# Ledger of designs, part 6: VH-VL binders against Sulfopyruvate decarboxylase subunit alpha (comD)

Target 1, 169 residues: Sulfopyruvate decarboxylase subunit alpha (comD), of Methanocaldococcus jannaschii (p58415)
Amino acid sequence: MRGSLAIYNALKDSNIDFICSVPCANLKNLLKLIEEDKNIINIPATREEEAFGICAGAYLAGKKTAILMQNSGIGNSINAIASLYKTFQIPTLLIISHRGDLKEQIPAQIPMGRWIEKLLDVCEIPTYKPKTPEEAYKLIKYASSYMYKISYPVALLFDALYWEYDLEK

## First folded at step 2 (VH-VL)

Design r01 (framework fv_rolinsatamab)
Fold by ESMFold2-Fast, scan of step 2:
Structure r01 (fold): chain C 169 residues (1-169), chain A 120 residues (1-120), chain B 107 residues (1-107)
Amino acid sequence: as target 1 above (169 residues)
Amino acid sequence: EVQLVQSGAEVKKPGSSVKVSCKASGYTFTSYYMHWVRQAPGQGLEWIGEINPSGGSTNYNQKFKDRATLTVDKSTSTAYMELSSLRSEDTAVYYCARGYYDSSGYFDYWGQGTLVTVSS
Amino acid sequence: DIQMTQSPSSVSASVGDRVTITCKASQGISSWVAWYQQKPGKSPKLLIYAASSLQSGVPSRFSDSGSGTDFTLTISSLQPEDFATYFCQQANSFPLTFGGGTKVEIK
């Protein structure tokens, strides 16, 4: 819970008021906190590229936006990032959950991690990788200000070890 | 050129309040967190708190939470720190400092400091 | 609160010497440490942040190492302008905390 709580508190303290989400198992606790907050508009999307479109419209309407998604969805969103976000200089905060495969697929986990970071770099999206709830809080608060300075998305990538902070004890 | 210019030295009586200003220039004021740090004479550095100039959200060191108030005026790119119920132990140089881009918790630019002396 | 313990509290050195300052965190802070230099009557200056990221304009003779709880700042060949007090700082969790400082003095 601490993992999701730190992210939620940082989003709230950064005055993020519009969230579009593509649900995944690692984000379930965070999504529950957001859904229970009446001051945040949360719109579930079926696909990540749809979320990028919705948040772009919300930003133009004066909202402070974030997108919650799994790392696989960034590949499906390259066109929206290039043709919409980069072209029209749209800020948003990307909260990205990285999920690994089964232990039998360990060799595939390494390329997946490398590909997502390189893909974000090719898209010119600054990316941070918080390792603790305390780091998550600090980096999200920073990123929420920085995205307006660059007029472009900033990403925070949360790996499997981060989500262990949400395990029941 | 990034500059943080603080208000001048203050001499205060115990029990009073002080309000220190920090005027920022040379960057987009709302894009960086502003922190306040103090240093008692001959001693180390102590973090008071931070403020996000964009939304006004604050985080305080619990030691100062009941006495410190951080605010900003976006129209003048000025940050303020008010400290109430002053004691002799509050005698220190007070700094404003800008949070660095990789983490708001590192301070890349500092004001020149404001000496606050608390004496009877 | 995370306590940052610096050693030594002071060191006497000559120009050209290698100076090493250590900093120990009371709990794991990953790489979230910064080092500052402060000269008498002046504001602190950021030297290094996030373990090994040298701040723009800082000479390459300054370097750091460490992760987790044990960190070091090294000045490979001390120059006259390096005589100052040095502070470590953790940025892992609130409240942000500093080490007690190390004064580098002329031998």
Scores: ipSAE 0.005, ipTM 0.477, lowest interface PAE 15.7, mean pLDDT 83

Design r02 (framework fv_rolinsatamab)
Fold by ESMFold2-Fast, scan of step 2:
Structure r02 (fold): chain C 169 residues (1-169), chain A 120 residues (1-120), chain B 107 residues (1-107)
Amino acid sequence: as target 1 above (169 residues)
Amino acid sequence: EVQLVQSGAEVKKPGSSVKVSCKASGYTFTSYWMHWVRQAPGQGLEWIGEINPSGGSTNYNQKFKDRATLTVDKSTSTAYMELSSLRSEDTAVYYCARDLGWYFSYFDYWGQGTLVTVSS
Amino acid sequence: DIQMTQSPSSVSASVGDRVTITCKASQDISSYVAWYQQKPGKSPKLLIYAASSLQSGVPSRFSDSGSGTDFTLTISSLQPEDFATYFCQQYNSYPLTFGGGTKVEIK
């Protein structure tokens, strides 16, 4: 659980108090930690684009937000990123489970896995790829400060090798 | 800037206790575990234990569990290590050091050290 | 308890030399090893953690390798400021344990 624990601790230490999530298998341990924390509002969303809308509203109400999602959800969210986040200068932290890269067994996931970094670059979202739980903690702490300086989202991508830290002691 | 500032050197008699302080600044005190490590003159590093400032949970090296007590004062962002029943072999520099938590027990910031000398 | 055996105990080298320090764990610690530098009279300073991640501000001449039980710290081109004692530390299991240290003396 080291992978999920590092992310959870970094979110808490960054004073993130509102999370919207689109569940996936790699995020299950992280979501369990968040759901049991009474100081964090956790709203599950049906679609990633809805999560962007919900978090934008929460930010305008004074919340410090993060969105938990799989990388394929970025494709569904391009319009919300452009018309809402870029236009109104809204910060949020994107915690993205990166599928379609190393160890991907489902062929349909591969194209988006190859495109995700380019799509985030087109959206002008700074993107980082933590390799270890220690790096995840530090990069999330830096990203959570940085997103307020740029008034825009910052993304962290967690690949299949990262999630293996949830299996190690 | 993160700083850990420890109390000054102590000279103690055998059988007495010593209490060393470590005042943290430049970060959220309750978000990082605090560890205590000692180093006898000319020797290596030896881990004593750790404390979570948020809840007060502690873990000790079994070698020290009967004599070491780790505490924190959240209002002053200060950690304390008390070592009882001192012997001459307890003469060492005692360090406080910060880590990121249970699974990340490497130390990114260290106090300057407190020399504890045990002699009659 | 996991014993960390460090070798050599001391090494004398000239500026520009490549210095290699080895650390052996008594049981498998995966990649959960950190390396520290300690200069005389000062506290230890973190150099490398998780067997590959350089701490911010640490020069690129410091690198490490290894997994499981055998680990190596390398200084590719020794500088005068590298005079120090170096320690490995495992954080796979409690109690946390350190190697015995390697003193690097610049000629």
Scores: ipSAE 0.000, ipTM 0.464, lowest interface PAE 16.8, mean pLDDT 84

Design r03 (framework fv_rolinsatamab)
Fold by ESMFold2-Fast, scan of step 2:
Structure r03 (fold): chain C 169 residues (1-169), chain A 121 residues (1-121), chain B 107 residues (1-107)
Amino acid sequence: as target 1 above (169 residues)
Amino acid sequence: EVQLVQSGAEVKKPGSSVKVSCKASGYTFTDYYMHWVRQAPGQGLEWIGEINPSGGYTNYNQKFKDRATLTVDKSTSTAYMELSSLRSEDTAVYYCARSYDFWSGYYMDVWGQGTLVTVSS
Amino acid sequence: DIQMTQSPSSVSASVGDRVTITCKASQGISSYVAWYQQKPGKSPKLLIYAASTLQSGVPSRFSDSGSGTDFTLTISSLQPEDFATYFCQQYDSFPYTFGGGTKVEIK
């Protein structure tokens, strides 16, 4: 669970204290670590748009927020990003499991996997793609500071190769 | 059994250097950060720095940055701490310790037995 | 640097007593504190990390509480093997820093 552990440690070391999650298989180990941490409020959401709304409210209440999701959820969240996050200048950290790129076996995931980076760019969300646990830790630390400088979300995409680190002993 | 075994006690002159070794066994050496911590007589614990054995990346306490050098030998699963320009206040027991997690290096779950370094008058 | 202020510096106690040791961080560290036990002539031993996670093999009489800046280690019923020095450590930011230590002595 080295991949999930690096992400968890970076979130923790960045003082993230409020997380909304839309679960998927690749986030399972990360969610377990977060659920066991008494200092992080973890709210499961039924859909990604709901998570953006909840985290916006938490930020306004003084929380340091992150959203855990799969990339297909960005499409459903464009209105919340534009009308809420961009309009009111709300920071959050997006931890995105990137489906539909390399090694994708489900055909329906492929279009969003190809478009996600361009879609985030259109939304003006700075995006990073960590390839190793070390890079994940460093980039999350950087992104957690940067999101407050821009008062806007910053995204990190974790592809299928990254999640193979959760299988290492 | 996870174990860290350190080299023996050293007596050094002011201005000299000391190099302490820490041999790891019972786990994958490259999966855990190695820390160095010292304890001077009558003082508390003081963190010197950490090294990632996989890449050789180091982070130092600024107090020691210009005098401490942390290295590893992956082939022998051994970590080293060299401290130069020794002063009397460097007299302490020096510990190596393994970090619980690979990336942040914060909890030290396994410790070496300690190496006493004495800087003579 | 984050300063960890530990109190008391020493406490005299009897077997069966409840002992509390406090640790105050100079700035907020959420729950990122670890506690160590050190016996004379021995290396430190990890007791608790990630606020409330007891290291495997550590007796349940050890517990911690607190968040932000104020943290407490509690030994609910002191045993003969618990006479030692205890240290807190923050792992929120570099450099990692330790408290000054609390010596738990027999009365």
Scores: ipSAE 0.006, ipTM 0.485, lowest interface PAE 10.4, mean pLDDT 84

Design r04 (framework fv_rolinsatamab)
Fold by ESMFold2-Fast, scan of step 2:
Structure r04 (fold): chain C 169 residues (1-169), chain A 119 residues (1-119), chain B 107 residues (1-107)
Amino acid sequence: as target 1 above (169 residues)
Amino acid sequence: EVQLVQSGAEVKKPGSSVKVSCKASGYTFTSYYMHWVRQAPGQGLEWIGEIYPSGGSTNYNQKFKDRATLTVDKSTSTAYMELSSLRSEDTAVYYCAREGLYYGYFDYWGQGTLVTVSS
Amino acid sequence: DIQMTQSPSSVSASVGDRVTITCKASQGISNWVAWYQQKPGKSPKLLIYAASSLQSGVPSRFSDSGSGTDFTLTISSLQPEDFATYFCQQANSYPWTFGGGTKVEIK
């Protein structure tokens, strides 16, 4: 589970202490690591939009936040990003499992997979696409500092090829 | 391939303003911060500021914030740096530079624009 | 502001030599230093970034070391194309600041 472990270690080393998550199959190993860590508050959310609201509140209460989600959830969250995060300048780290791209077999996921990078770009959210566990660790540490520099979310997109690192022995 | 092409050399009088352009190609212009850095003749590099092209959000070095204005034209993938109230000390080569995946690191640079301020 | 002090200002070297350039930060910057190469009349070129990561296309003879306040760029076997001015830069905090440069010139 090298992929998930690198993300988990970077979140810990960045002092992220509050996470909202919307479960996805690719996030299973990462969520298990987070759930077993008593120093991180992990709140499961039913919808991605709900996670944005919860993390905004946690940030205002002094927490360092991250949201774990699938890219399709960004579409449901545009209003929260615009009316809450942009308006009140709230940082958070977005850990996004990218579906609808390479190796995607579910037809309904394909449009959002093609649009996600452009959608994040129009939302002014800086987006990184780590290709290896080493790159994921470094980019998450940078993104966790950068989000405070810009007072706004920063996103990391993890595609199907990245999650294959969780299968390596 | 990533390319940043800047406008040509300028000669300006003290007290005037200069506007330098930087046309980007070979990547998604709106997805990367663009920075401006200057270099006085025979001297080191000095950071002026940054702009995120998608929304136009800017951040400036305090030394330049009252005189520098960074803008972009998304339709032409062009970034601009305007510097006002020019002094002879502003004589320098002005560079645009793209920030890569890590913040604070400049992976591609324009060829530079020499701005000479003299009376 | 974090001051970056670079030494020496110039060094004369021959092809095949090992060249070392030192950079000192006025406060701790962890591993967040970049190194750039600039040839006369040209723009700077990124060599090394983010915790000793080598930029794509940069030869392996370029390496760096150091953490905190003291950093060194090493060219293990100088080639004719390496005669240039080299700059360090801290990427720890705003404003980003550069060293004064070290000119590597032919002996």
Scores: ipSAE 0.006, ipTM 0.561, lowest interface PAE 10.1, mean pLDDT 86

Design r05 (framework fv_rolinsatamab)
Fold by ESMFold2-Fast, scan of step 2:
Structure r05 (fold): chain C 169 residues (1-169), chain A 121 residues (1-121), chain B 107 residues (1-107)
Amino acid sequence: as target 1 above (169 residues)
Amino acid sequence: EVQLVQSGAEVKKPGSSVKVSCKASGYTFTGYYMHWVRQAPGQGLEWIGEINPNSGGTNYNQKFKDRATLTVDKSTSTAYMELSSLRSEDTAVYYCARDFLYDSSGPFDYWGQGTLVTVSS
Amino acid sequence: DIQMTQSPSSVSASVGDRVTITCKASQGISSYVAWYQQKPGKSPKLLIYAASSLQSGVPSRFSDSGSGTDFTLTISSLQPEDFATYFCQQYDSYPLTFGGGTKVEIK
């Protein structure tokens, strides 16, 4: 679970203390690490747009927030990003499992996998794609600082090859 | 490996100008802002300004805005700092430094070796 | 301009000592602070950025804490190679500004 462990350690070392998650298979190991941490509030959400609302409220209450989701959730959240996050200048980290790219086996995920980077660009959300656990740690720590500089979300996309690090000993 | 190599030491008269170069190698030159920082002998660090090598856009410390000019030559991956109307208090080591962040301003992860500029009559 | 007030200006210490350096910003800078080490005759070296992220290759005895206006660099067990001058830097707003430096010298 080297991939998930690097993400978890970076979130913890960045003082992220409030996480909303919309679970997916690739986030399973990461979610387990977060659930076992008593210093992080972890709220499961039914829908990605709901997670954006919850994290906005948590930020206004003084929390340092992250949202864990699959890339298809960004499509559901365009209005929340525009009307809430852009309008009120709210920072958060987006930890996104990128489905529909290389090695995707579910046909319905393919279109969103091809569009996600362009959709994030239209939303004006800076996006990084870590390739290794070491890069994930560094980019999350950078992004957690950068989101406060821009007062807006920053996204990290983790593709199928990244999650193969969770299969290593 | 990332390397920033600066031009050699200069001795200048008050009222003259100096132009220091910084040749970058080992990375995509246009992807990272280049900063210029000076340090007077035995003193602290003072930020002069930054340049985006891709666009040529600059931001200056107001203290230096009227005298400092930052430029780049993309074909040679070289950044330049020119400082005009030199005074004795401009005697310092001048550093170029690469921004840590891709296409943004942040901390400086790689520094040139420094160029000593001495201003004396 | 954001003033970065660093203290102490110098500290005398022995190998194995815990050394603490403080940096105070005149305005809130969130986590946009970096720490540098400079040895005599050499360029500064980035140690820590974003008020907690240790630069690759920097020993774990270096740590940073703080947010908003008050920041601290700690060396948990001083080694011979750590005798140097340390600077904090804010990168929240222009112009970018540095602290005055803290010289860590042999007792």
Scores: ipSAE 0.000, ipTM 0.490, lowest interface PAE 14.6, mean pLDDT 84

Design r06 (framework fv_rolinsatamab)
Fold by ESMFold2-Fast, scan of step 2:
Structure r06 (fold): chain C 169 residues (1-169), chain A 121 residues (1-121), chain B 107 residues (1-107)
Amino acid sequence: as target 1 above (169 residues)
Amino acid sequence: EVQLVQSGAEVKKPGSSVKVSCKASGGTFSSYAMHWVRQAPGQGLEWIGEIIPIFGTANYNQKFKDRATLTVDKSTSTAYMELSSLRSEDTAVYYCARGYYDSSGYYFDYWGQGTLVTVSS
Amino acid sequence: DIQMTQSPSSVSASVGDRVTITCKASQGISSWVAWYQQKPGKSPKLLIYAASSLQSGVPSRFSDSGSGTDFTLTISSLQPEDFATYFCQQANSFPLTFGGGTKVEIK
């Protein structure tokens, strides 16, 4: 609960007004908060690379954007990051549910979970890993300013232990 | 503009229960936590607990957890606090307040007008 | 539970005076403190949170300082509308706790 609330409030306080989301179980509570906020445009996408395209267009139309996704989608999005985001200097916040690391129950997610930080580093995307709701709020507010200074995405990775703050146990 | 409007004053007998309502208007009921705080006559503020309406999840001050029940009716944007096994020491003004959570923790940006609950024989 | 000890319990001051109210936490709470104003017969009103963030619409004469365990609310030039009781609140840990309050009386 606290986990999703901290992320939601940081996005709101950072004036993020356009979100493209790819559904993931860990993002369910956060997506519900965003979907009920009439001041935020929320566009669901079926694929992560589609979300990158949509948010690039929204940015060019004057929106302040974020993408909600799981880490497995980064592999499919490398070309969009390189050819669109790096080439045209487009900022966005990446709110990434980190699958395949801590407490992963689906074997197919494990390889990408082990590679995600290295892939983001190769893409030159600054990456932060909040461990608590307090860190999440602070780092998202920082990242939302920083992405405009570098004119490029900044990523926040949220692992399985972080999402336990939504379980109240 | 956000407003929190609470139900009217209650007079209850020891051992009974009271249920106070807090109706939110002006926008963002589902996106915030609703907290309950009481103030006994001539005393300070005491936190009872919170409920997050979008999830229906409640967290309580240990002192009240066995007697307090926090609920919401999302269709009417109304939060409720029920306090059972009332004692004379429970005589207080009960406030609902909207809680905003960020890196500074919880703080209360909007408050209801308060509901006086008097417990007397 | 974190205890918040607030002092003084009351102060009498004239318009234009500088008023300071202190609040001490029983354990470290970083900068996670909020300050509220309560006028007689009314609900509390948020003034400041996170030991530096002034709530929208609150006059600039209100400021705060401190971190760790010792916090101060300052009213730089007291006005007639500042007659009220002021409370600190720690925002660090459940249960959320408040100071005992400081009553500011205008002479």
Scores: ipSAE 0.007, ipTM 0.536, lowest interface PAE 11.4, mean pLDDT 84

Design r07 (framework fv_rolinsatamab)
Fold by ESMFold2-Fast, scan of step 2:
Structure r07 (fold): chain C 169 residues (1-169), chain A 119 residues (1-119), chain B 107 residues (1-107)
Amino acid sequence: as target 1 above (169 residues)
Amino acid sequence: EVQLVQSGAEVKKPGSSVKVSCKASGGTFSSYAMHWVRQAPGQGLEWIGEIIPIFGTANYNQKFKDRATLTVDKSTSTAYMELSSLRSEDTAVYYCARDRGYSYGYDYWGQGTLVTVSS
Amino acid sequence: DIQMTQSPSSVSASVGDRVTITCKASQDISSYVAWYQQKPGKSPKLLIYAASSLQSGVPSRFSDSGSGTDFTLTISSLQPEDFATYFCQQYNSYPLTFGGGTKVEIK
């Protein structure tokens, strides 16, 4: 639980109060923490591109937003990032579960796992890869401030080794 | 900043129970683990247990599992430690302490509550 | 239960001295150790966690080393405010356990 606790506590301490999520297995513990919190609006989305639209609207209504998603959803979201987020200078925090990295056993996940950092770079989204719960907490705090300075999304990628911190021992 | 404020000193008779409170202010309460640690006069620190409010789960040192009960009231951001069947050797200062959320290092401590057990 | 053994139990030192406190775990705890300082009548204060991370606001004269079973807290140049009792704690396994403490006293 430690991995999810670090992310959740950093989001709370950053005053994030609106989250749109596209669920995946690695985000299960984090989503449970968010669902129990009555001070955070949590809107599930059917697709990642829809989450970008919802959070843009929430930001314009005065909310401090984050999107929880898997890396494969970025490909579907390029147009929303370009035409909405870049054009209108909208900040949001991207919490991305990174699949398709080294040791991935499902072949279909590999191409997007290899491309995700390059796709975020093409979109001009600053990206960080926390390796430990301590690093996740510190980098989310930093990223949540930084996104308002640049008026644009900032991304954090959490790989398979990070999610091992959620296993009970 | 985060501050933990504990209830006042207690004098109890053997066989009775004591309930110590720890009120948190300034920060997120529900997702941080609250630990209870005691210290007998002139002795070292002894871990009693922890509770993570949002999960509703408590983990106990087996030495105390049959006598200690950890609870929280999320509406008042208050944690409680109840210790039953008190003996004279339970005389100690009882501390609440919050871990960092991402590690078990206790970044904030209550001021301590002296519990004296005597007849 | 993991036993944490601190040595020495007490040390007499002068201002400016280098003080070394050792903590030995009865089994491998990786880097999951924290160090605390306690002054008489006060709550403990976190100095170091995860066997390398200095708590914010703690002076740089405090450092630690070690992994696995052997851990050391070092105060490079003892100051008057450093006379206190120091405790190590493992958080690798339940129940969480503390060392017996090392009292740093004036010579």
Scores: ipSAE 0.013, ipTM 0.583, lowest interface PAE 7.9, mean pLDDT 86

Design r08 (framework fv_rolinsatamab)
Fold by ESMFold2-Fast, scan of step 2:
Structure r08 (fold): chain C 169 residues (1-169), chain A 120 residues (1-120), chain B 107 residues (1-107)
Amino acid sequence: as target 1 above (169 residues)
Amino acid sequence: EVQLVQSGAEVKKPGSSVKVSCKASGGTFSSYAMHWVRQAPGQGLEWIGEIIPILGTANYNQKFKDRATLTVDKSTSTAYMELSSLRSEDTAVYYCAREGWDYGDYFDYWGQGTLVTVSS
Amino acid sequence: DIQMTQSPSSVSASVGDRVTITCKASQGISSYVAWYQQKPGKSPKLLIYAASSLQSGVPSRFSDSGSGTDFTLTISSLQPEDFATYFCQQYDSYPYTFGGGTKVEIK
C-alpha cells in the first residue's frame, strides 16, 4: 500500500484536517488510512458536487480541506467550481483517481478519462500527475502550499499504474 | 550542502533583455522551488517570482509578469531568469535563492548575485 | 500587496548591546515571517524562519518574537560580526515582500 501510504503521509504532513470523499475502488486503501486517523474529519459524500459544497463550508470554518474523488465527478461539479470556488477564491486539494485512460475496461468511463485534463484546464485548476509514491508525496506537499498561494483548488491525478503500488503482497 | 552559482555581471542597453543563470549543486535540484529577488543599489529586496521544477510552473510578482520569464534545465540543475524591455530602473543585483528545506518560501540558500547595469 | 514596515532604518550600537528591530505587516501573516542578515557586497543570509525557528548554524543570541502583524528581531548581546543590514520577509501570500531594512552600525 505504498501508493496510498505516500498520499496519506503527505496529507497528514500538510496538516490537512478535513476530507470529503466519494469512494471508489482505487481509493479504498487510502480511505482506510484516513478513517483510522482521529485528527482528520472524514465525511463521505454521495456525489462529488456535494463534496465541493461541504469542503467550501469547512474551509470557511478554518479547516484545511481535501476532496477524494474519481475524475468522472468533475463533470457534475463544474458549476460548484465556478460559482463557489472561483467566485469566492477557495483553496482545496483534489485527489483524483483517474479512470477512463490507461487499462480502462468500462466503456462509459473512457470519454471522461480523455477529457479530464482539458476540463480541469478550462476550470483553471493546476493539475499534476504523480507516477510514483515518492513523487506523490512531494507533489502533494507542494500542491498543499500552492493552493493557498493561489486561493484556488490544485488537482493531483492518479492513474491505474499508480494504484498498482497498493498491490504489494 | 547546497551551493548556488550565478552567471557574471552584464551591461545592457535600454529596451534589450538579459538572461541570468543560477546553477545548483548539492541537494536535489528538482525538489525545491527557485526564487529570484533583486536589489537596486542602496535599496531593499524585491521578489520577482519563483519556478517550481516539480510542478512545471512559475509564479510571478505582477509588477514583473509581463517582462520576466523563469525557466529551468533539470539536466544541468540550472535555473534561468530572463527580463525583457530593460529600463535604467532595472539596474540591480539579481539573486537566485532556494525555498526552505520544509518547502516554506523563506530562502535558505542564496546565489552570490549578478549585477545587471542598464545604461544608454 | 502586504507592506512590511521596519523600524528603525538604522541603529548605532556597541558590542554587548541588546538590539531590537521591529517589523509590522499591513495584514495578518500568522507566523510566515523570516529574517535575513546582509553584509556589504554579500548575499542575504537566513537567520530565522516561521517567526521563531532559528536556522541551523545561527547563534542563539538571535531571536524573534511576535505573530500576526507585529514581529521583533532581538540580538541579545551584539558581537562584532553582527554589524550588518537586517531584513524581514513575509511569505504568507504572493507577492512575497520584504521590509525596508535596518542597518546596525558600530557606535
Scores: ipSAE 0.007, ipTM 0.555, lowest interface PAE 10.2, mean pLDDT 86

